VH-VL binders against Small ribosomal subunit protein eS1 (rps3ae). Designs and how they scored, part 29

Target 1, 206 residues: Small ribosomal subunit protein eS1 (rps3ae), of Methanocorpusculum labreanum (a2sq57)
Amino acid sequence: MARKKQSGGRKVEGWKAKNWYKVHAPEFLGKQFIGEIISSNPENVPGRVLTVSLGELIQDYSKQNVRASFKIMNVAGDAAYTQFNGHEMTKEFVRAMVKKRASRVDSTITVTPLGSTRELQVTITAFTINHARLSQVQELRAKMVKVVEDSAKEADFESFVSAMLKGELSKKMFAECKPIFPVRRIEIIKSESVSSAADRAAALIR
Key: E = the ipSAE of ESMFold2; O = the ipSAE of OpenDDE; V2 = 0.75 times the mean of E and O plus 0.25 times the DockQ between their complexes.

## First folded at step 13 (VH-VL; framework fv_pozelimab)

Design x5 (from u1 with heavy chain S31T S56T; at its last fold request DockQ between E and O 0.77; V2 from the best seeds 0.75)
Fold by OpenDDE, fold request of step 14:
Structure x5 (fold): chain C 206 residues (1-206), chain A 120 residues (1-120), chain B 107 residues (1-107)
Amino acid sequence: as target 1 above (206 residues)
Amino acid sequence: QVQLQESGPGLVKPSETLSLTCTVSGGSISTYYWTWIRQPPGKGLEWIGYIYYTGTTRYNPSLKSRATISVDTSKNQFSLKLSSVTAADTAVYYCARDSYGTEPYPLDYWGQGTLVTVSS
Amino acid sequence: AIQMTQSPSSLSASVGDRVTITCRASQGIENDLAWYQQKPGKAPKLLIYAASSLQSGVPSRFAGRGSGTDFTLTISSLQPEDFATYYCLQDYDYPLTFGQGTKVEIK
């Protein structure tokens, strides 16, 4: 009587049904649908980052060369809600703005908008008409930094980011720098959300 | 063609203020750095300072406390005042256009220069 | 302030001679150097900008070379109208500073 070797049925580890989550932009940017994420576990959805065209998001063609990133903060049902995580101009666009015999003036600073615990690292770039002398470069840099810092002190996080993305800060910087040196364009080419020292400390205790 | 012409007194007493005006013709005072330079007799050139068309000024640190440059766009002129002059301030004073910032040409147009003698 | 050291202070040459003037900066100034010609009783005239670029209307016998700290003005074949004083200018940073000048005299 040949003992039928019970073929241990490979427990097909049950394909945990993956759910789709609709990701929405922050309210200050219109709370628009920006994409979908799939996950078998809703607990794994927070922390994921989606990147979209700013031009598409705010329906401004002039911002087509800007990508905005959003971090999922919470999930409710099949909806995922985000906060602003940063933005970046495309490398091609930035390169295209560089002219021969002109200066590119860069400055990276960290700002904390009014009432916010969130820090934002911003990279400011000025493109000059012609080559700037060293002292002029320094003056331009200082002026740009001051404008951004002052703006951060006067605006909450959402207002600051909105002003930044809409180009209001760039306009202000341009207006303040023009009397110093012939500038062609000033842009905040990049921003990154930086965890506060407190958040970093809290993460270490966990 | 842009032309620059210096005007002012050729003689100034010690401790007084030297005042010169540069008149620009053949073009308007616009997106350039309007500059003053001096040359003592038989010596080299010394940059004094500039005024940008927006009113921004920069001075040689050696003269910063005494030099003031101004612009009158309505007259197409810019001026130099140098206070508390001494014999060491005797020089030919030149006004010049510094096209740097818009064009790659530093100090491309000069006036003919005017001799200012500081003497009692 | 950046110091510009020009050499020689004076030289004698004949028509047709090759003349070389040097200028040294106290620090690196990249290519931000200009050369000027000044005749007696006249304002300086721009000859070379950006270390090696010839100003419009300047004869091709004038040539500028160099980068960083060491720069050279060369007149390939001296002409009668070239007897003058020459100055280098650094425009890398303010204050603008000139070399001491080189007087080119007729031998």
Scores: ipSAE 0.878, ipTM 0.959, lowest interface PAE 0.5, mean pLDDT 94
Fold by ESMFold2, look of step 13:
Structure x5 (fold): chain C 206 residues (1-206), chain A 120 residues (1-120), chain B 107 residues (1-107)
Amino acid sequence: as target 1 above (206 residues)
Amino acid sequence: QVQLQESGPGLVKPSETLSLTCTVSGGSISTYYWTWIRQPPGKGLEWIGYIYYTGTTRYNPSLKSRATISVDTSKNQFSLKLSSVTAADTAVYYCARDSYGTEPYPLDYWGQGTLVTVSS
Amino acid sequence: AIQMTQSPSSLSASVGDRVTITCRASQGIENDLAWYQQKPGKAPKLLIYAASSLQSGVPSRFAGRGSGTDFTLTISSLQPEDFATYYCLQDYDYPLTFGQGTKVEIK
C-alpha cells in the first residue's frame, strides 16, 4: 500500500523501542548484507521488499544498471532473510540499447524451474545490428524463448535465477541466435516472481 | 573490391543434378548471406536461397527442397545443387552477396551469371 | 509469398524524358524495397535500397519513393545508358521476390 502521511505528535518512547533488522540476500547469492529495516514488531517484517544494485550484489560492474528485488520471508534475531523477487534493467539502460534501423525482438514468457512451485515471468529482448526480415525476427524470437524454457526445465529455481542474473542465459541465447542473424545483444531485461496457479488455487480454498 | 564468379556445366540432362560453384575473390566469405538467383531466358528473376556464413540455409519453397546450398570457407566458395531438373530449370544462374544484416544493402554484388540448359 | 507487380511491362522513351516505373506489393512491406537495373547480357545492378536510398555510384537522376504497398522509381532525365530493364525487389520477408521487370526502350 501507499504510505499515508502522518501528522501530529508521536510518542517518542514508542518510536525509540523499534528494532533494526539486517537484511540478507538469499544464500545462493552469497547471503550478503543488502540493507536495514526498522520495525517495532518482528511480525511486520516478512513481506517487505528491498531493491539493490545487482552490480554491487554480485560484484560485477557491468550490472550496475540492473536492479534486483528481494522479499523478506522470515526473521531470526536481528537478521531478516529473503528470497528472490525479481530484477529489472533500468529504462534508460534499455533505451540506450535501441538503435535506429535495427530490430528489437521482444518476448515475455512464464517458466517454472525444475521442482519449483514458483513461477518466473521473464521478458527477453534481442537487439539486432540492422533491420531483420520478418521470418528472421520470428526465428530469433522462437530460439531465445526455447533456450530460456529448456534451461528452466533443467535447473531448480536458485540455479535458474543465478544463471539469469550472471548473464549465462544471455550468453547461451546469443550463441544460439548467431547462425540466424547478426545480433548485437540479447538480454533478459526483467523478471518477476509470481505465484503458480496451484498456489493461488490453494489460497482460495483456505 | 569483392568479385563473384559462377562455374559449372552449361548443359545438364533432365532428372539429373545441376551443380554450380561460386568463387568469391577480393573479400572473405566469412560474413553475409551468400545467395543464388536465376533468370530463365527472356524472363524475370527468381530468388533460390542462401547460405549464411555460419552454415544456416534458407530456400525458396517453390523448389520443394530440390535445392541444396553449401559453403567451403577454406576455398572461399559456395555451391548450389538442384536435383531432378527439367526444362523449366533452364536459366542464367547468378550468385550474389546479400549484405542485409551487417549492412543495409540487399544483393549488392553479383556474379556475371552462367547459362545452364536442361536438355536431352 | 509476397507478389510484386511492376507497371508498365515496357515503355518507349527518348533521351531527356522523365520516366516513372511503378511497383506494387501484395501486402505491406514497409520500406523494404530495392530497385535494380539490368542491361542485356549483364547481371542486375543495385540502384536504390530501403525504398529511397541511393546506392553509392548511382546518378542522382534516379529517385525512389513510396512505402507500404506502392513504390515508384523515377529517372528525371533519361540518358543513353539508362535503356535497360528495371526490377523491384521486396526484402521484407522470405522468399525474396522480384517484380516481373520493366523494359525501357529507345523510341
Scores: ipSAE 0.674, ipTM 0.885, lowest interface PAE 1.3, mean pLDDT 89
ESMFold2 (binder alone), look of step 13: mean pLDDT 92; pTM 0.941
OpenDDE, look of step 13: ipSAE 0.809; ipTM 0.919
ESMFold2, fold request of step 14: ipSAE 0.605, 0.580, 0.607; ipTM 0.848, 0.840, 0.852
ESMFold2 (binder alone), fold request of step 14: mean pLDDT 91, 92, 92; pTM 0.940, 0.947, 0.947
OpenDDE, fold request of step 14: ipSAE 0.878, 0.875; ipTM 0.959, 0.958

Design x6 (from u1 with heavy chain S56T, light chain N31S; at its last fold request DockQ between E and O 0.75; V2 from the best seeds 0.81)
Fold by ESMFold2, fold request of step 14:
Structure x6 (fold): chain C 206 residues (1-206), chain A 120 residues (1-120), chain B 107 residues (1-107)
Amino acid sequence: as target 1 above (206 residues)
Amino acid sequence: QVQLQESGPGLVKPSETLSLTCTVSGGSISSYYWTWIRQPPGKGLEWIGYIYYTGTTRYNPSLKSRATISVDTSKNQFSLKLSSVTAADTAVYYCARDSYGTEPYPLDYWGQGTLVTVSS
Amino acid sequence: AIQMTQSPSSLSASVGDRVTITCRASQGIESDLAWYQQKPGKAPKLLIYAASSLQSGVPSRFAGRGSGTDFTLTISSLQPEDFATYYCLQDYDYPLTFGQGTKVEIK
């Protein structure tokens, strides 16, 4: 019998109602909690980027110096769901790998995994045991690029990202470069989700 | 102590194939770039090419069509074949270890050299 | 291929003299230059690598300098065992190439 009157009042002025949203990693990475955000308007939540330790995310201590970023794509209730946005080894970690009397072989390429509309820009770096002669630097660079490009042609987006983050691509590059020159370490030190060529072309038509 | 020793015929007829073997002792052939260099009598040094212990080869472009380097890990040896020789191929032939890569030392161990004369 | 021009072709010197040999590359080779000593009838011996680093067991009277295209080998006080032919080698890129040699003779 007791029925509360509908209030025609206003919000308490001096504050805005805000909600917490629990942010989850993508399904292929286990959909685990990666952080929280606050917003008064759920329509403002998509597009935000969170960065977490990869080592914590996949429970692998060898990845403690790697950060992974995730972009919120949608909200459902008190949960926000993401897609992979990129990863990067910390500058301190990369700096520690540099050896003064060795070569650092870098390449930045863009790949589009099998059947994907999404592109990834990846930065590949090899650290040699000692200084390398020019032709061998060039051969190392070409081999590293070929391994990553071939892997992208054979894997969907999620499989490619997983192989990259777990170090499987780095192991393959190391093995393939062994006949060229002694390498201490080969890593994908950075990746970044970028707009596709089609999306860039569409934007230019505006 | 690592030592290298060249062996093979000292006289080769024009148009035939020069064939040399380098025997490595006091160390394993399982690393490094294994290299051939030659020196015509009274003249300078010419790099011929290498074989990496994995089997990968590289040759001086002036000789690549005629030169073949191979390795036999079970005998701890590597070899040079140079086809279609002429008098211009008369030289002292050296084998050498190029410790470049795992170490920073280019061509740091050499055999004592063997003279190969191309004459009819 | 990268051409290495060595100067002088020969020189004559006395024990105790300071001797300088020059090596010039046809293009920049950073510091990827080595020096070798060769006595008659013997194989070359590595003296200096990376332009200025002394190989183990090489006396400190040998000094290498240079970067880019111009390099020198200096023997600060020539000894009787230093009379030999000296070669520079670039190991910047393949094919590896030697200078034509500098013969150091005793007066």
Scores: ipSAE 0.773, ipTM 0.914, lowest interface PAE 0.8, mean pLDDT 90
Fold by OpenDDE, fold request of step 14:
Structure x6 (fold): chain C 206 residues (1-206), chain A 120 residues (1-120), chain B 107 residues (1-107)
Amino acid sequence: as target 1 above (206 residues)
Amino acid sequence: QVQLQESGPGLVKPSETLSLTCTVSGGSISSYYWTWIRQPPGKGLEWIGYIYYTGTTRYNPSLKSRATISVDTSKNQFSLKLSSVTAADTAVYYCARDSYGTEPYPLDYWGQGTLVTVSS
Amino acid sequence: AIQMTQSPSSLSASVGDRVTITCRASQGIESDLAWYQQKPGKAPKLLIYAASSLQSGVPSRFAGRGSGTDFTLTISSLQPEDFATYYCLQDYDYPLTFGQGTKVEIK
């Protein structure tokens, strides 16, 4: 009587039902639906980043070449809520703004908006009409940096980001730089949320 | 065609202020760096400074404490003042247009120059 | 300030001769160099900009070369109207600085 080896039924590890979460933009950007994320565990949803077209998000066609990133912070039911994580202009768009015999002036700075513990690394780029001399490049850089720094000191995080994304900072920089050198365009081409020194320190203790 | 013409006294006493005006014709004072250059007799050229049409100025560090450049857009003129002059400031003074920034041409138009002699 | 060293200070040549003038910068100035011609009692005239670009109306016998620190102006065939003093100008940074000049005289 051949003992039928009970084929140990491969415990089909039960496909934990995956749930869909509706991701929403921050309130200051209209709290719009920006996408869906699937997860079998709601605890794994926070920390995920979604990237969307800024033009679509704020219904401004002029911002179609800007991508905005949002980090999920919390989940409530089937809804996921985000904070601004950064933005970036498309490489193609930035390249298209570069002209022959003109200067590109870049500056990357970290700012901390008023009342915020969050730091934002910002890359500013000025595109000149023609080639700028070294001292002029330096002066333009200093002026742009000052405008952004001053704005960060006067605005909370949401207001600062809003002003940045809407192009208000760019306009201000342009106005301040125009008296120095003929510039064609000034853009904040990139921003990145950076963990605060405190957050970094806390992470090291864990 | 744009033309530049220097005007002012050809003789200045030591310790006084040299004052020159450049009149621009055939074009408006806009979008360029309006520049002063000088040349002592038998010597080379020295850049003094510029004024941008917006009023922004830059000076040679060697003259920064004494040189002032101004613009009068209503008269289509820009001026140079050089204080506390000495015999070393005797030179032909040129006004020029520096088209750099909008065009790739540095100092492309010059006045005929005016001799200023510092003598007691 | 960037120093421009021009050589020679003077040279004698005949009509039809090839003339070469050199200019050296104390530091790298990329291609931000211009050449000027000055005749006695006249203002300098722009000949070459961006090290090698010929200004409009300037004869093709004038040629500029170089990048970085070493630059040359060449007159391929000297004409009677070319007897003058030549200056290099760096416009890489302020203050703008000129070479000492090269006087081209008739032999």
Scores: ipSAE 0.879, ipTM 0.959, lowest interface PAE 0.5, mean pLDDT 94
ESMFold2, look of step 13: ipSAE 0.706; ipTM 0.890
ESMFold2 (binder alone), look of step 13: mean pLDDT 92; pTM 0.939
OpenDDE, look of step 13: ipSAE 0.810; ipTM 0.920
ESMFold2, fold request of step 14: ipSAE 0.627, 0.636; ipTM 0.855, 0.858
ESMFold2 (binder alone), fold request of step 14: mean pLDDT 92, 92, 92; pTM 0.943, 0.945, 0.944
OpenDDE, fold request of step 14: ipSAE 0.879, 0.877; ipTM 0.959, 0.959

Design x7 (from u1 with heavy chain L107F, light chain A50Y S53D; at its last look DockQ between E and O 0.63; V2 from the best seeds 0.00; counts 0 for: pae E 2.5 > 2)
Fold by OpenDDE, look of step 13:
Structure x7 (fold): chain C 206 residues (1-206), chain A 120 residues (1-120), chain B 107 residues (1-107)
Amino acid sequence: as target 1 above (206 residues)
Amino acid sequence: QVQLQESGPGLVKPSETLSLTCTVSGGSISSYYWTWIRQPPGKGLEWIGYIYYTGSTRYNPSLKSRATISVDTSKNQFSLKLSSVTAADTAVYYCARDSYGTEPYPFDYWGQGTLVTVSS
Amino acid sequence: AIQMTQSPSSLSASVGDRVTITCRASQGIENDLAWYQQKPGKAPKLLIYYASDLQSGVPSRFAGRGSGTDFTLTISSLQPEDFATYYCLQDYDYPLTFGQGTKVEIK
């Protein structure tokens, strides 16, 4: 009588109860609820990035074409807290701003706001009314860069980002550029958090 | 229709300052680059510089140290001063509108030009 | 400064002839080139802008072509009123610079 080897029931590794975490925007943006994430392990929650409409986040319809990204930094209970990670205007919106025989002036720079160790790479775009000559393009570029750099020197990270997202920097750039050449609009179309050398180094040690 | 007219002395002594005024009629001095161009007798055209309606100026590097362009919006005029003139500055001087806002581009309207002779 | 070189410096032609003037830039200027006609004692008159766009009121016998560094003005059938000096102008960058001119004379 061959003892039927009890097929060791594959212990269905117990469906580790997945927990839902409520993700909140940073305090300077109102700590609003921006979404939920699910994880079986709270330790895996930090580092995740959520992207939301800026228009919805700050209740400004004019910012509906802007997407903001937030990186989860810590979890407390069922709440996840984030830091600003970057933003981007929709491609459609940017394309719609380009006019025939007008110039698009782009500049990408990295700034470090006052008292911050965090670096932010920002892409600035000016849309001119008509075709700009090379020297004019260069002047516009220089002016835009200067405005953003100066702002970063005078504002902490949160203040800088706030000014950027609210369009204050764009307004300032516009005001300073219009005497140089007719511009239709100036936008910071993209920002990205850049890992500090320290962060990169830390990542290599891990 | 926009019209431009140069005015000023036709004769200037060496080392003195050449002064010309361009009067714009039929339109306001706004949103354009108001430009001076000169042409020595029997020679080609040389761009001197411009003034934007906001007061921003740009000059030909060859003349930057000597040329000054100004604008008087109240009179709808812009002017050229060229210091330390020599015989080489003898030319017909034109004022022109450099149109950035609308086509055609760049110089759509010109003055008739005024001859300035540098002679002792 | 960008240098503009026109060729020829002068040419003789008859009424009805096809005339071609060339302008070469020392560097790429995309399409930022204009052509002017100047008659004796008169200010230059705009003929062509953006290398190929015909100014309003200019006869269709005038045509501009080219991009980058090499540009051409063509008069398909020379008329008596077309005897003049022609200039190219680059407006790609400052300082703006003209070609040395091409005098079209009656043969």
Scores: ipSAE 0.565, ipTM 0.808, lowest interface PAE 1.0, mean pLDDT 91
Fold by ESMFold2, look of step 13:
Structure x7 (fold): chain C 206 residues (1-206), chain A 120 residues (1-120), chain B 107 residues (1-107)
Amino acid sequence: as target 1 above (206 residues)
Amino acid sequence: QVQLQESGPGLVKPSETLSLTCTVSGGSISSYYWTWIRQPPGKGLEWIGYIYYTGSTRYNPSLKSRATISVDTSKNQFSLKLSSVTAADTAVYYCARDSYGTEPYPFDYWGQGTLVTVSS
Amino acid sequence: AIQMTQSPSSLSASVGDRVTITCRASQGIENDLAWYQQKPGKAPKLLIYYASDLQSGVPSRFAGRGSGTDFTLTISSLQPEDFATYYCLQDYDYPLTFGQGTKVEIK
């Protein structure tokens, strides 16, 4: 959806009349307009998920291949307010990073940012310049996991998500992995907010 | 094009330290894994270890931490020290470049080798 | 450590013969295997990397095959200059390990 505001909500009526609700990103991301939804009943609006281009949201065109998802938590008047739900790099963008005879180092971990009851499952991927030997792959994996885990222990949920989406964690992982083996890129390619036993079962553990 | 040359004493007494230097010419020592490999006379090849240009090292566990590899980027050299040598350490010692260029080369350039004899 | 076992330890063959040298890894190493040729008094020379890729300047009579644990080096028509000892090397994990060598003798 567009960053531009659109207005035009109708009053809620008993005749299946629909109202538009203006959906806003969380405060820590600037509370930007991210789209509109329509519903006949404000009680049906919470729980809905919107997905937008991260590049548009933070006005950074280097992020145009990244999608961010937001879940509506509440409404006030004609406005709906969200929490971060997750992000994902497009499959095409990730596939384009794969190089012949280079190594791809993957890890999926679950973190609980400082003071948060919410968990975030993140998928970390490093792409090496050349084929790395098994011991180097294991050292890279351990280092990138440690950087992300340590960062989660030091940051609340919003600060952690901001660092992740703006590439700060990727830069830190890259610097920490430099002594081990030449890497081309290290990215958090996906994140999911998890809050149920079913969601916990999907988390990978190392 | 890239050339490696081993240098150091050819005779070392038992219990002393073997010390070798590899000089790299025709290329930069940066961005590669600089490796020592040895071959006892008439026998096979044994990987000793490497140094990455950042200073990171890795060694064959069979040498029981007797091996130390170092790099001097300003001289375009890397070195091997092997402590507490015995007759079993008599071998031709090679330095080699471990390169992952456009086409992978585990050891694409080798020195000519230098025989080190451990004898009283 | 990953053990590399070559077979045979030595062989004798005539010019023009097809010879095959085998190398077996003690565990899977994918295609992370190289073949080296060593002539007396000289350093080893890289022939083949990634199990099957021929190094620049190496004659096409040399071919590598295999993946996982079982690998072969084949010389399709043996030449007098192929008298040498041949080594496989796994570069899958540290410590890097060579096979014990195969000496090829030409009559």
Scores: ipSAE 0.508, ipTM 0.821, lowest interface PAE 2.5, mean pLDDT 87
ESMFold2 (binder alone), look of step 13: mean pLDDT 91; pTM 0.939

